# Ledger of designs, part 33: VH-VL binders against Vacuolar protein sorting-associated protein 28 homolog 1 (VPS28-1)

Target 1, 209 residues: Vacuolar protein sorting-associated protein 28 homolog 1 (VPS28-1), of Arabidopsis thaliana (Mouse-ear cress) (o65421)
Amino acid sequence: MEVKLWNDKREREMYENFAELYAIIKATEKLEKAYIRDLISPSEYETECQKLIVHFKTLSASLKDMVPNIERFAETYKMDCSAAVYRLVTSGVPATVEHRAAASASTSSSASVVAECVQNFITSMDSLKLNMVAVDQVYPLLSDLSASLNKLSILPPDFEGKIKMKEWLLRLSKMGASDELTEQQARQLHFDLESSYNSFMAALPNAGN
Short names: E, the ipSAE of ESMFold2; O, the ipSAE of OpenDDE; V2, 0.75 times the mean of E and O plus 0.25 times the DockQ between their complexes.

## First folded at step 19 (VH-VL; framework fv_ontamalimab)

Design u5 (from g4 with heavy chain T30R R31T; at its last look DockQ between E and O 0.45; V2 from the best seeds 0.00; counts 0 for: pae O 2.8 > 2)
Fold by ESMFold2, look of step 19:
Structure u5 (fold): chain C 209 residues (1-209), chain A 121 residues (1-121), chain B 112 residues (1-112)
Amino acid sequence: as target 1 above (209 residues)
Amino acid sequence: QVQLVQSGAEVKKPGASVKVSCKASGYTFRTYGINWVRQAPGQGLEWMGWISALEGYTDYAQKVQGRVTMTADTSTSTAYMDLRSLRSDDTAVYYCARDRGFLPYYGMDVWGQGTTVTVSS
Amino acid sequence: DIVMTQTPLSLSVTPGQPASISCKSSQSLLHSDGKTYLYWYLQKPGQPPQLLIYEVSNRFSGVPDRFSGSGSGTDFTLKISRVEAEDVGIYYCMQSIKLPLTFGQGTKVEIK
């Protein structure tokens, strides 16, 4: 196998994105196995798994044309990463979150919606910290967050987070998919997310748990 | 136009090796997979393997595993198939074929003209 | 390996008459993504194969509408509504549900 200099920036980006997709799937498999074998705490697992899931979602979307099916990709490269494929493609959430959602579904639908809101807040804020500032990276995150907030009836319709996220979604919808937020816009969005998250937590009956 | 042009016919003795080239033009070489398919005289089609033109990963048919090496040179948009330890039953027309997608699952939409390899003493 | 079985192995037809070729796989060609990975190729005399039908029933670009594919699971059919002189050659079905890719034995279509 010979490694050669790339002809242009696009070819280099394709190779790098492809290699990164492979690496994320492998890393997720190792993380899942470490968690099952109790080699990592549930809290550390959840944090790292969420980071991998966020990065995977963005990267797989950007590679959709070349790799429309992640299962076929993993099969082709003989990755033997069934736990990772389940986590990243089928489940979409860390095992710890999945287990809490399942338990919550048997006791309270409202608690399940609260967990969804929390996950969407954390995903959005962490994605910005990872410099995911393109419209096609940010819009889905805010859309999921806005949808989950709308499900939670204890929040008034003028809840800060609902209003701010709808305003950002409108702004992003007028931009091109590959356009990027400026540094100032990204900082403002992060501030709006953090402020909304704090208000959200304060509005919950058991915010102190 | 999208096309694959292969190297010319070869006559070899048992035990030798052959390297067939497949030059691609008219499309972005790295974004489509390349399959190799052979056809013995009067026989059907037999898949030999696939190579990713992006990073060179390969998958080979069991029958030729250990005797075949497929490579791709992105700077010249050329794929190669090297078959070693030739036997008389390797006499065939060898085709390179582009998959419709990056992975080898979506059908072979462009085929080379074929390279006849004859193995006899 | 998935075995692909074609019938008949040869077919002699009068121009303008229909033709039908059967292809059976040893395993289902339906993937969990909802697609069925079955393809048809035509190899005209002295030429490399050419793609006719992808994913069971979709005609490839430039393929005349007299060609149609159908089937599901393990049983598939290629039909030519009116055979023309340019349709002579060997027809192959192929699966790509799993590597290695495998072809049927071929069906030789001739004009009488």
Scores: ipSAE 0.579, ipTM 0.845, lowest interface PAE 1.6, mean pLDDT 88
Fold by OpenDDE, look of step 19:
Structure u5 (fold): chain C 209 residues (1-209), chain A 121 residues (1-121), chain B 112 residues (1-112)
Amino acid sequence: as target 1 above (209 residues)
Amino acid sequence: QVQLVQSGAEVKKPGASVKVSCKASGYTFRTYGINWVRQAPGQGLEWMGWISALEGYTDYAQKVQGRVTMTADTSTSTAYMDLRSLRSDDTAVYYCARDRGFLPYYGMDVWGQGTTVTVSS
Amino acid sequence: DIVMTQTPLSLSVTPGQPASISCKSSQSLLHSDGKTYLYWYLQKPGQPPQLLIYEVSNRFSGVPDRFSGSGSGTDFTLKISRVEAEDVGIYYCMQSIKLPLTFGQGTKVEIK
């Protein structure tokens, strides 16, 4: 890909975002191939894949107006990264997570629920990063996340993530719809989401991948 | 208002080159792609290629591959199409057209007025 | 390359009457993203093409509601419910499911 020099700060930023998107897709492709070839451990793969997915979701959300379709982006620049596109756009979860879900007693349903949970976590966290801190913005996202977590039977009722989300929902319910979280509250919520997400991922069964 | 204004008509001999300009206004030039489409007399539309205004990344139709160079100057919001080794069948009206998005897949919503290029001995 | 085939190539219509143009693609224009990348353009006499319909059935801004697009997969139709004098020109369908972009042959619409 031939790239021109940028003219101003905004143009530079846009270029950097595109470059980052490109890099994430390429990195994911490499990671997927490495995993398939047993060049890295499942644990290492999952950790790195999760990072890439989170980064991708955040970046893609910010580029939604310019790059509404990641598949088309990949096609336009002839990236030949089908594994990455599947992982980042279609699946949204590491292969290890998919395999664990598939190996469970409730195969297809569990996998979809896990993916839904992951998506809702990422969406919630990314929304905060995008400064979407109004109660009428945050409440639906957390509500969806809470609902998704409740669909997953492998998570106990006292799962910390469930408790935290309920507490936040309760707190938000006492606020006005047009009210906004303070910076401190937003940071705390993000922290709680991240910790809950990590706990969630850790709670997923290891099906011997 | 969003508009594309192209350079004037050109008359060239076979083997010569022609460079058509397309000046954009009324929108952020770098955030949209530019397509080039030509139309031979009495014929239909033919896509020639696409350029990213931001990066200068291009994709050309095979028919003109090797003979065409598309460029974009973001400082002047102007796109250029250079066609070399002209032949009689290159005689056409050439259009620049903005893609609805950054990528070349979302349709062309704004068109230049066209530039007539005549190749004759 | 994807071949776009329009029918008819010429159409003469009485003002106020409906018109219909068919466009067929050599392969499906449905992308994995769920969108169908079919567009309609009108080129009025002496003018550049202008966008009428994007993604099969969406009217572009400023396009009268008498224009409508439909279809799926490989078969598409542009309809004009009541043809007006200003609708005279050549209509083109275009695909952008993959490069190169390709157009139909064009359908010339005239008024009787």
Scores: ipSAE 0.170, ipTM 0.655, lowest interface PAE 2.8, mean pLDDT 90
ESMFold2 (binder alone), look of step 19: mean pLDDT 94; pTM 0.962

Design u6 (from t3 with heavy chain L54I; at its last look DockQ between E and O 0.51; V2 from the best seeds 0.57)
Fold by OpenDDE, look of step 19:
Structure u6 (fold): chain C 209 residues (1-209), chain A 121 residues (1-121), chain B 112 residues (1-112)
Amino acid sequence: as target 1 above (209 residues)
Amino acid sequence: QVQLVQSGAEVKKPGASVKVSCKASGYTFKRYGINWVRQAPGQGLEWMGWISAIEGYTDYAQKVQGRVTMTADTSTSTAYMDLRSLRSDDTAVYYCARDRGFLPYYGMDVWGQGTTVTVSS
Amino acid sequence: DIVMTQTPLSLSVTPGQPASISCKSSQSLLHSDGKTYLYWYLQKPGQPPQLLIYEVSNRFSGVPDRFSGSGSGTDFTLKISRVEAEDVGIYYCMQSIKLPLTFGQGTKVEIK
């Protein structure tokens, strides 16, 4: 990639975001290859992969207008990062999560649902980090997350994450669309999301990674 | 309104170089790529290459690889196409065209008026 | 390179009558993202090309509804339901599934 001088702060930011996207894809590719080659433990891989995925989702959302297609981005710049593209765009979850889902004697459909849940968790948490705290911003995300969790049969009806999301949705429904969560509320929601996510991940089968 | 305005006609001898400019206006220059397409007299359209305005990344057609350099000046919202070692078969109307997106895959929605380049001994 | 083949290369049409141009690609223009990267351009006499259709069937802004695009995979068609005098020019299909971008030979449309 060529580096050009930018004229203003906005251009700089655009370039930096672009470069960051490039770096995330490359890093993910390297991580995927390392995992395949057993150069990194599954636990370490999962941790690092999750970080990259979260970062990617946040960044890609901000670049949606400029880079609507990550595959085309990778093609344009001849990145040769097919593993990364699959992981970040198609799967959306670490390979270890995919394998656990597959091992649970459930079909590929279950794996996709797990991926959907993970994606919705990450999206929700990232949105809060980006200070997207308006009710009309938060409600759809939590709604999607709740719906995704309900699709996963391995989670009981009284799964804590389900309960928490329903409670939040109820709370939000009593607010105006233009209302915003307070800092305290946002913090609490983030905490609830994180705890629910951890519980969710723990509930997934640990078979044969 | 969105428009691309190109430099005037050029007459060159074989072996010479030509630099065509394309000034963009009416939109955020850095967000869209610029394609260069040429058309020989009585012939069809030929894609020459593409440039990303923000970072200057380029991809050239193999036919002109080694002889063409595309650049973009964000300060003036102007794209340039430099073609070297000109030969008679380079005689054509050269167009700059904005890509509908940042990447070169989404079609060209705004075109310059074209620059006629004639290469003759 | 992907070869784009248009047929016919020339078409003479009576005003008010329909016209149809075919474009075939040497390989599929369907991308993994679900989009098909086929475009149609019109170059009127003495003018630069202008975008008519993007991604097979989407009319570009300002393009009359008498223009329509269809097709899939490797076979595509541009149709003009009622040809008008202003539709005279050379029509090009273009693929952008991969670089280099390639155009069809062009189809010259004239009025009888």
Scores: ipSAE 0.644, ipTM 0.856, lowest interface PAE 1.0, mean pLDDT 92
Fold by ESMFold2, look of step 19:
Parts: structure tokens; C-alpha cells; sequence
Structure u6 (fold): chain C 209 residues (1-209), chain A 121 residues (1-121), chain B 112 residues (1-112)
């Protein structure tokens, strides 16, 4: 009976994640069309698109074994969502960020790296809110975040987020892969992520990234 | 061991319906799609359709669209194919086959033993 | 619908000798994901089909190494390096680049 409760929860999560993947692709298609047609402001678009992109990354990773190719999924379900597939799979950043990166190619290619950092912060914080506290779930998230922060040259070398994430990665490396963060560790990690994210946003030269 | 076990042979009159069952065992039923393939006597293989085992979404071959209903019961790990308004050219062996993946693109790695359906006046 | 054309439709082989079966599709089977969606099945007498080769050249589990697949685009080949008695049956190629899934007409392999 104890095994039944766990199996039922995992199966329910698979179904819900599958349905939500479909919904995210559809929502992204509608958002992309609204942006192209000037029905939504660039700032509103960028905020909503980034949320969809980070949620998509989490869900697609959870469904990787069942849905290894998003294009084939969209083809099978006849979604007609080519803009969404480009945005979510090919580009990985909002159109506004993509346009700024192209415009700043004569200055620097920093906009896509900023979007990557934002995505990694949000993914990490959201994963903790979803109680993903096993070391083998958390370590890759913080590793990706740390790597993206190191790519962004406008951040000082002593940026709080770089230091804190390195410290957490070291702590996690001393734990077993299947070990879980305690409630106190999870709260502290969430606080460190939120504090680092606020500092990161304050370090950016403008809003809307 | 992974198995698909189908219901027994059927003899039907034109205009009747047949429902073939396909009981899966030895694997997580929801993770793999189920295809239905038929083979008329002395003929090749003809794909009839596919069903998603988790939410029941289907895609049917145009030739049988409107006459076929495919369902899946996850509580019993059983897929069903209901073919209505039978004609003599529906006489065939009907196979269920598991796709190697969830979507119907990755090859059919486990086949049922086949169900012979004979439609004659 | 994508048409799959097999040649020959029938093949008589002396035991121990090689055999080759050709399969041609009416459209490319290469998907933008870099995979080519071509499969080979064997249907032995009185049995359901069984998967031999997936994605052009990969032998399915338990398939003897005398079976090999090759090809690209629209032209594909199944080779049996040394035909044995248990290899008799009808061989089918199948595409899954698009629904509906379609099979070749089958190649009956017999022993002389």
C-alpha cells in the first residue's frame, strides 16, 4: 500500500506535466502572434514569454524520455505552433531579447546571456517551490546558473550570486546524489537564490531584460 | 516479460461490429503508444491507427476514419479497437503493437499474437 | 501518403549465401531532428511481424549480427550476410516520418 501512494503520485505528475506541455506550447504560440501583431507591449510580452520559456524547460526535462523531440509532439497533436516551437526550442529567448542581441552585435552579445541567467534563476527558485530538493535535481540547476553568471562580463567578479552558488555547489558535491536537502537547507538555498536574483536585477543597466 | 495478448478470433456478418482487445503486461502501459495494424489474407501490412495510452488521443488511417474507435483503459492496461460497419474487405488478422516510444514514430517492438476477423455473408 | 516500394518481391536463396532487399520511399525519410525514420520487420510463417532494424541501421535486441541495414534519404537496403533456415519469411520496410505509417509490399525470402 505504501508503494501505491508513491506510484499514484508519479503517474499523476506525468499526466499533468504532459497536459501542461501542450498548454505551454499553445500559450506561447498565442503570445508570439500577439507580439507580432502589436497586441501586447514589448515589456509585457518579454515578461510572459520568459515565464513560458522557463516553465517549458522544466517540463520538457521532466518529459525528456517520453517526448524527446518537441517538433514530433507538435506534429502528432496537429498543434500548428511553428512560432512557439522556434521560440521554445530553437531560440530559447524572447523575441525582444533576440532583437536586442542582434542590434548590440556591434557593441556586445550580452542580451542572450542575461536572458539565460534570468531563466536559470527562475528555474532554480521554481524547482524549490515544487519541492525538488534531491541533490541530483538541484546540483544541475545551480551548475547551469553558475555557468551562465560566469559568462556575463558586466557582473563584477565578486558578485554575490557567483560566490553563493559556488558555495552551494561545493556543499552539494559532498552529499550523495539521492540525498535530499533538509527543510532548513532548502529555505536557506531559496533565500540565497532570491537575494542573488535581486542583486542580479539591480546590477543590470536597464529594466525589461 | 513484456507481452500483448489479444482476444480470440471473430466471425461476423457484413454490417456488424467487432471489438478486439489487447491486454498489456510487463511494462508501464502509459509510457508507450499502441498501434493497430491489419493484414488481409495473402496481403501486406496496413496501419490502422495509434492511440496515446495516457490521454486517449488517436490518429486513424483515412481508409477507416469514421468506422473505427480506439480506446485504452489504463486501470486494466488494455487497449481496444472497435471496427463498425464491417465489409468483406475487412477480413484480416488484426494486430496491436507497442511503439518503442510514446509517439508512433519509433518502431513497433512488441506485437500481439493477432486476432483473425472474418467477414462473410 | 508516402509510398514504400520494395524490390525484389520474392527472393530464393541458397542457404549460407547472402541476400539483399531494396526499399525506396516516395519522399525523404530524414527528419529535421537528424533521424531517418525507416524500419525493417520480419514476419516468419504463421507468426506476427517482429522488429529487426530501427532507424535505418540499428539492430533490435536479439537480432543476429548477420542482419544489417543501410541507406539514406529515399534509398535503403537490408542485407543478410548468410541466410539461414530460420530467416525465411516476408520482410517489410516501414516509414514513420509521416502518419499514416506505411509499409513496403513485402519481400518473400525462401530457401532453394
Amino acid sequence: as target 1 above (209 residues)
Amino acid sequence: QVQLVQSGAEVKKPGASVKVSCKASGYTFKRYGINWVRQAPGQGLEWMGWISAIEGYTDYAQKVQGRVTMTADTSTSTAYMDLRSLRSDDTAVYYCARDRGFLPYYGMDVWGQGTTVTVSS
Amino acid sequence: DIVMTQTPLSLSVTPGQPASISCKSSQSLLHSDGKTYLYWYLQKPGQPPQLLIYEVSNRFSGVPDRFSGSGSGTDFTLKISRVEAEDVGIYYCMQSIKLPLTFGQGTKVEIK
Scores: ipSAE 0.536, ipTM 0.834, lowest interface PAE 1.9, mean pLDDT 88
ESMFold2 (binder alone), look of step 19: mean pLDDT 94; pTM 0.963

## First folded at step 21 (VH-VL; framework fv_ontamalimab)

Design w1 (from u2 with light chain N58D; at its last look DockQ between E and O 0.28; V2 from the best seeds 0.00; counts 0 for: pae E 2.1 > 2)
Fold by ESMFold2, look of step 21:
Structure w1 (fold): chain C 209 residues (1-209), chain A 121 residues (1-121), chain B 112 residues (1-112)
Amino acid sequence: as target 1 above (209 residues)
Amino acid sequence: QVQLVQSGAEVKKPGASVKVSCKASGYTFKRYGINWVRQAPGQGLEWMGWISALEKYTDYAQKVQGRVTMTADTSTSTAYMDLRSLRSDDTAVYYCARDRGFLPYYGMDVWGQGTTVTVSS
Amino acid sequence: DIVMTQTPLSLSVTPGQPASISCKSSQSLLHSDGKTYLYWYLQKPGQPPQLLIYEVSDRFSGVPDRFSGSGSGTDFTLKISRVEAEDVGIYYCMQSIKLPLTFGQGTKVEIK
């Protein structure tokens, strides 16, 4: 008797889970189609899509042994839900979130910001080669460089160039405007700029490809 | 021991029906799919269809669509294949075979001994 | 339906010598999940088929190391490095990239 009751409950739960998986995939397909046809606001779409994704993740985890691959499930039952499968399995986030992430990445990696960084590195290094070592000549160059590096989100907060330039700016801020860097300080600054420039160039997306 | 044991040989006339049983033991019956495969004398293997023992969902080969019904009884761990309107070219050995997975994609790791069905006269 | 074509259809092998069987599919057996859905079976005389190789190259439990599978896309090979008397039978390739499941015509391997 005990075994009989356990089997009935297990079978019913598993059947219900399969039916719910089917329903979530179908509902996601309809939601994706409504969104691309502008039949639902981006805000309402995002809310509903996130609910479906959360439910899907929980359910697919509970079914992982029986259904290790959701694409094969959809194929077996002839669901024709390619948008849903992409959303739930491949992407994992609503289309609106994908779009915002893509737009953000494009802004942070624009060619204009990279060109600004390169220009500021070159100007700073060239100025030191011309023996421009007065604080009021050097401080603006490093300030501009530091600001341009901060605009480029592809660089981590602890990027060598950001750290070194902040340290130099602090050091210069304690000096008088007409004070000059010592020969040793100028040599160190030139080294820090070259090292930072090499690290910057290595961090660019196509540096090693 | 994982095992599939099929019913005995059948001799039928054209137009009759045959029902082959396949009793499973040694594993959780409803967690694995059951395929049916036949082999005519001196010929290769031909997939006939598949059943999900849990949901009783079926998919049949086109050649036998409309003439075959596959069922499963979870209380006895037995799958059945009922083939109707028999023809002489249905003469074959009929195998049941367990898929390694729930869905029918992962290879057939356990086979029944086969049931010879002869359709003559 | 995916057509599976085996060559040769018959093979006589001196004991201890290698054997090689080709299987070609009418379309790719690579699924978007990164798996290739190709299987090999051996049917010994008077017996049901038995699973030999799954997913192109993975030996099923109890299958000796002398059996190896290889290939990709549409072109696959089963090799037996040293054929023994117990290896006699008909070898079938099968695809499960989509339903209906389909088999090759079979390759009969004999000792001679």
Scores: ipSAE 0.492, ipTM 0.802, lowest interface PAE 2.1, mean pLDDT 87
Fold by OpenDDE, look of step 21:
Structure w1 (fold): chain C 209 residues (1-209), chain A 121 residues (1-121), chain B 112 residues (1-112)
Amino acid sequence: as target 1 above (209 residues)
Amino acid sequence: QVQLVQSGAEVKKPGASVKVSCKASGYTFKRYGINWVRQAPGQGLEWMGWISALEKYTDYAQKVQGRVTMTADTSTSTAYMDLRSLRSDDTAVYYCARDRGFLPYYGMDVWGQGTTVTVSS
Amino acid sequence: DIVMTQTPLSLSVTPGQPASISCKSSQSLLHSDGKTYLYWYLQKPGQPPQLLIYEVSDRFSGVPDRFSGSGSGTDFTLKISRVEAEDVGIYYCMQSIKLPLTFGQGTKVEIK
């Protein structure tokens, strides 16, 4: 991407966002290639890939109006990053997670459900980071997450993440739609989400990755 | 309203250069790209290239590659097209046109009035 | 480059009658994002082109409903249900599935 001077703060911000998007795509491409070539361990790959995916999701959301399609962005700037585009846009989960999901009894459905769960976790956590703490904002996100988790048969009914989400939904249901979580509540929810996410990831089958 | 106003007609000799300006108004200049399209007398439309007003990234048609330079000044909301080493077959009306989106794929919704460039000995 | 081929190149129409212009692309204009990147322009005499239809069938703001676009893949059609005097000009299809952007040859529409 060609670097140019900006004239104002808004322009600068836009430019920075675009540059960041470009960088994320490039980094992801490099990471994917490194993984395929066994230059990095699966665990290291997964950690870094997940970070990039989360960052990508946040950034792409902010650029939604200007960059409605990442493929077109990549095409425009001749990035030649097809692996990154697949990982970030199509898959939405690290290859290791995708492969583990595929090892389950229902390959395609399980993989998609896992991706959905991951996405819902990320969305929920990011929303809180953006201080979206109103009940009518939080409840749908947790509801979706809870539903997604319930679709995954490899997770037992007493999976901690499921229990926590149900508890939160119940708590939120007793509040008004316009009510907001307190700072303490928001922090606790974020903690519970993060903990649940980690448990979720750990619960996925270890397929020969 | 959204408007693109181009500079006046130009008469040039072969080998010379021409620089056409396109001043935009009525919208956020940096939010949208600018295309340049030319039309030889009695001929169809030919896409010359595109520039992002924000990062000033450009993509030129191969036919004019090496001879064309597109620039954008966000402070004045003006796009420029510089065409060098002019030939007789460069005689045409040159249009600037705003892309409907940030990227060059979403069609041109606002056009300048055109700038006639005549290349003759 | 994607070649855009229009037919016919010239059309004379009686006012009030319908008109149809075909545009064919050398490759599919359907993108993975689900959009088809085909556009129609009208250039009236002595004027710059103006956008009529975007993405095959969406009418641009201010464009009369007598104009309609259809098609998919590589075959597209612009229809004018009732041609009016003000519709005289040259119509161009354009693809933007990939750069460079390319136009059809143009179809000259005249009134009988």
Scores: ipSAE 0.604, ipTM 0.839, lowest interface PAE 1.0, mean pLDDT 91
ESMFold2 (binder alone), look of step 21: mean pLDDT 94; pTM 0.959

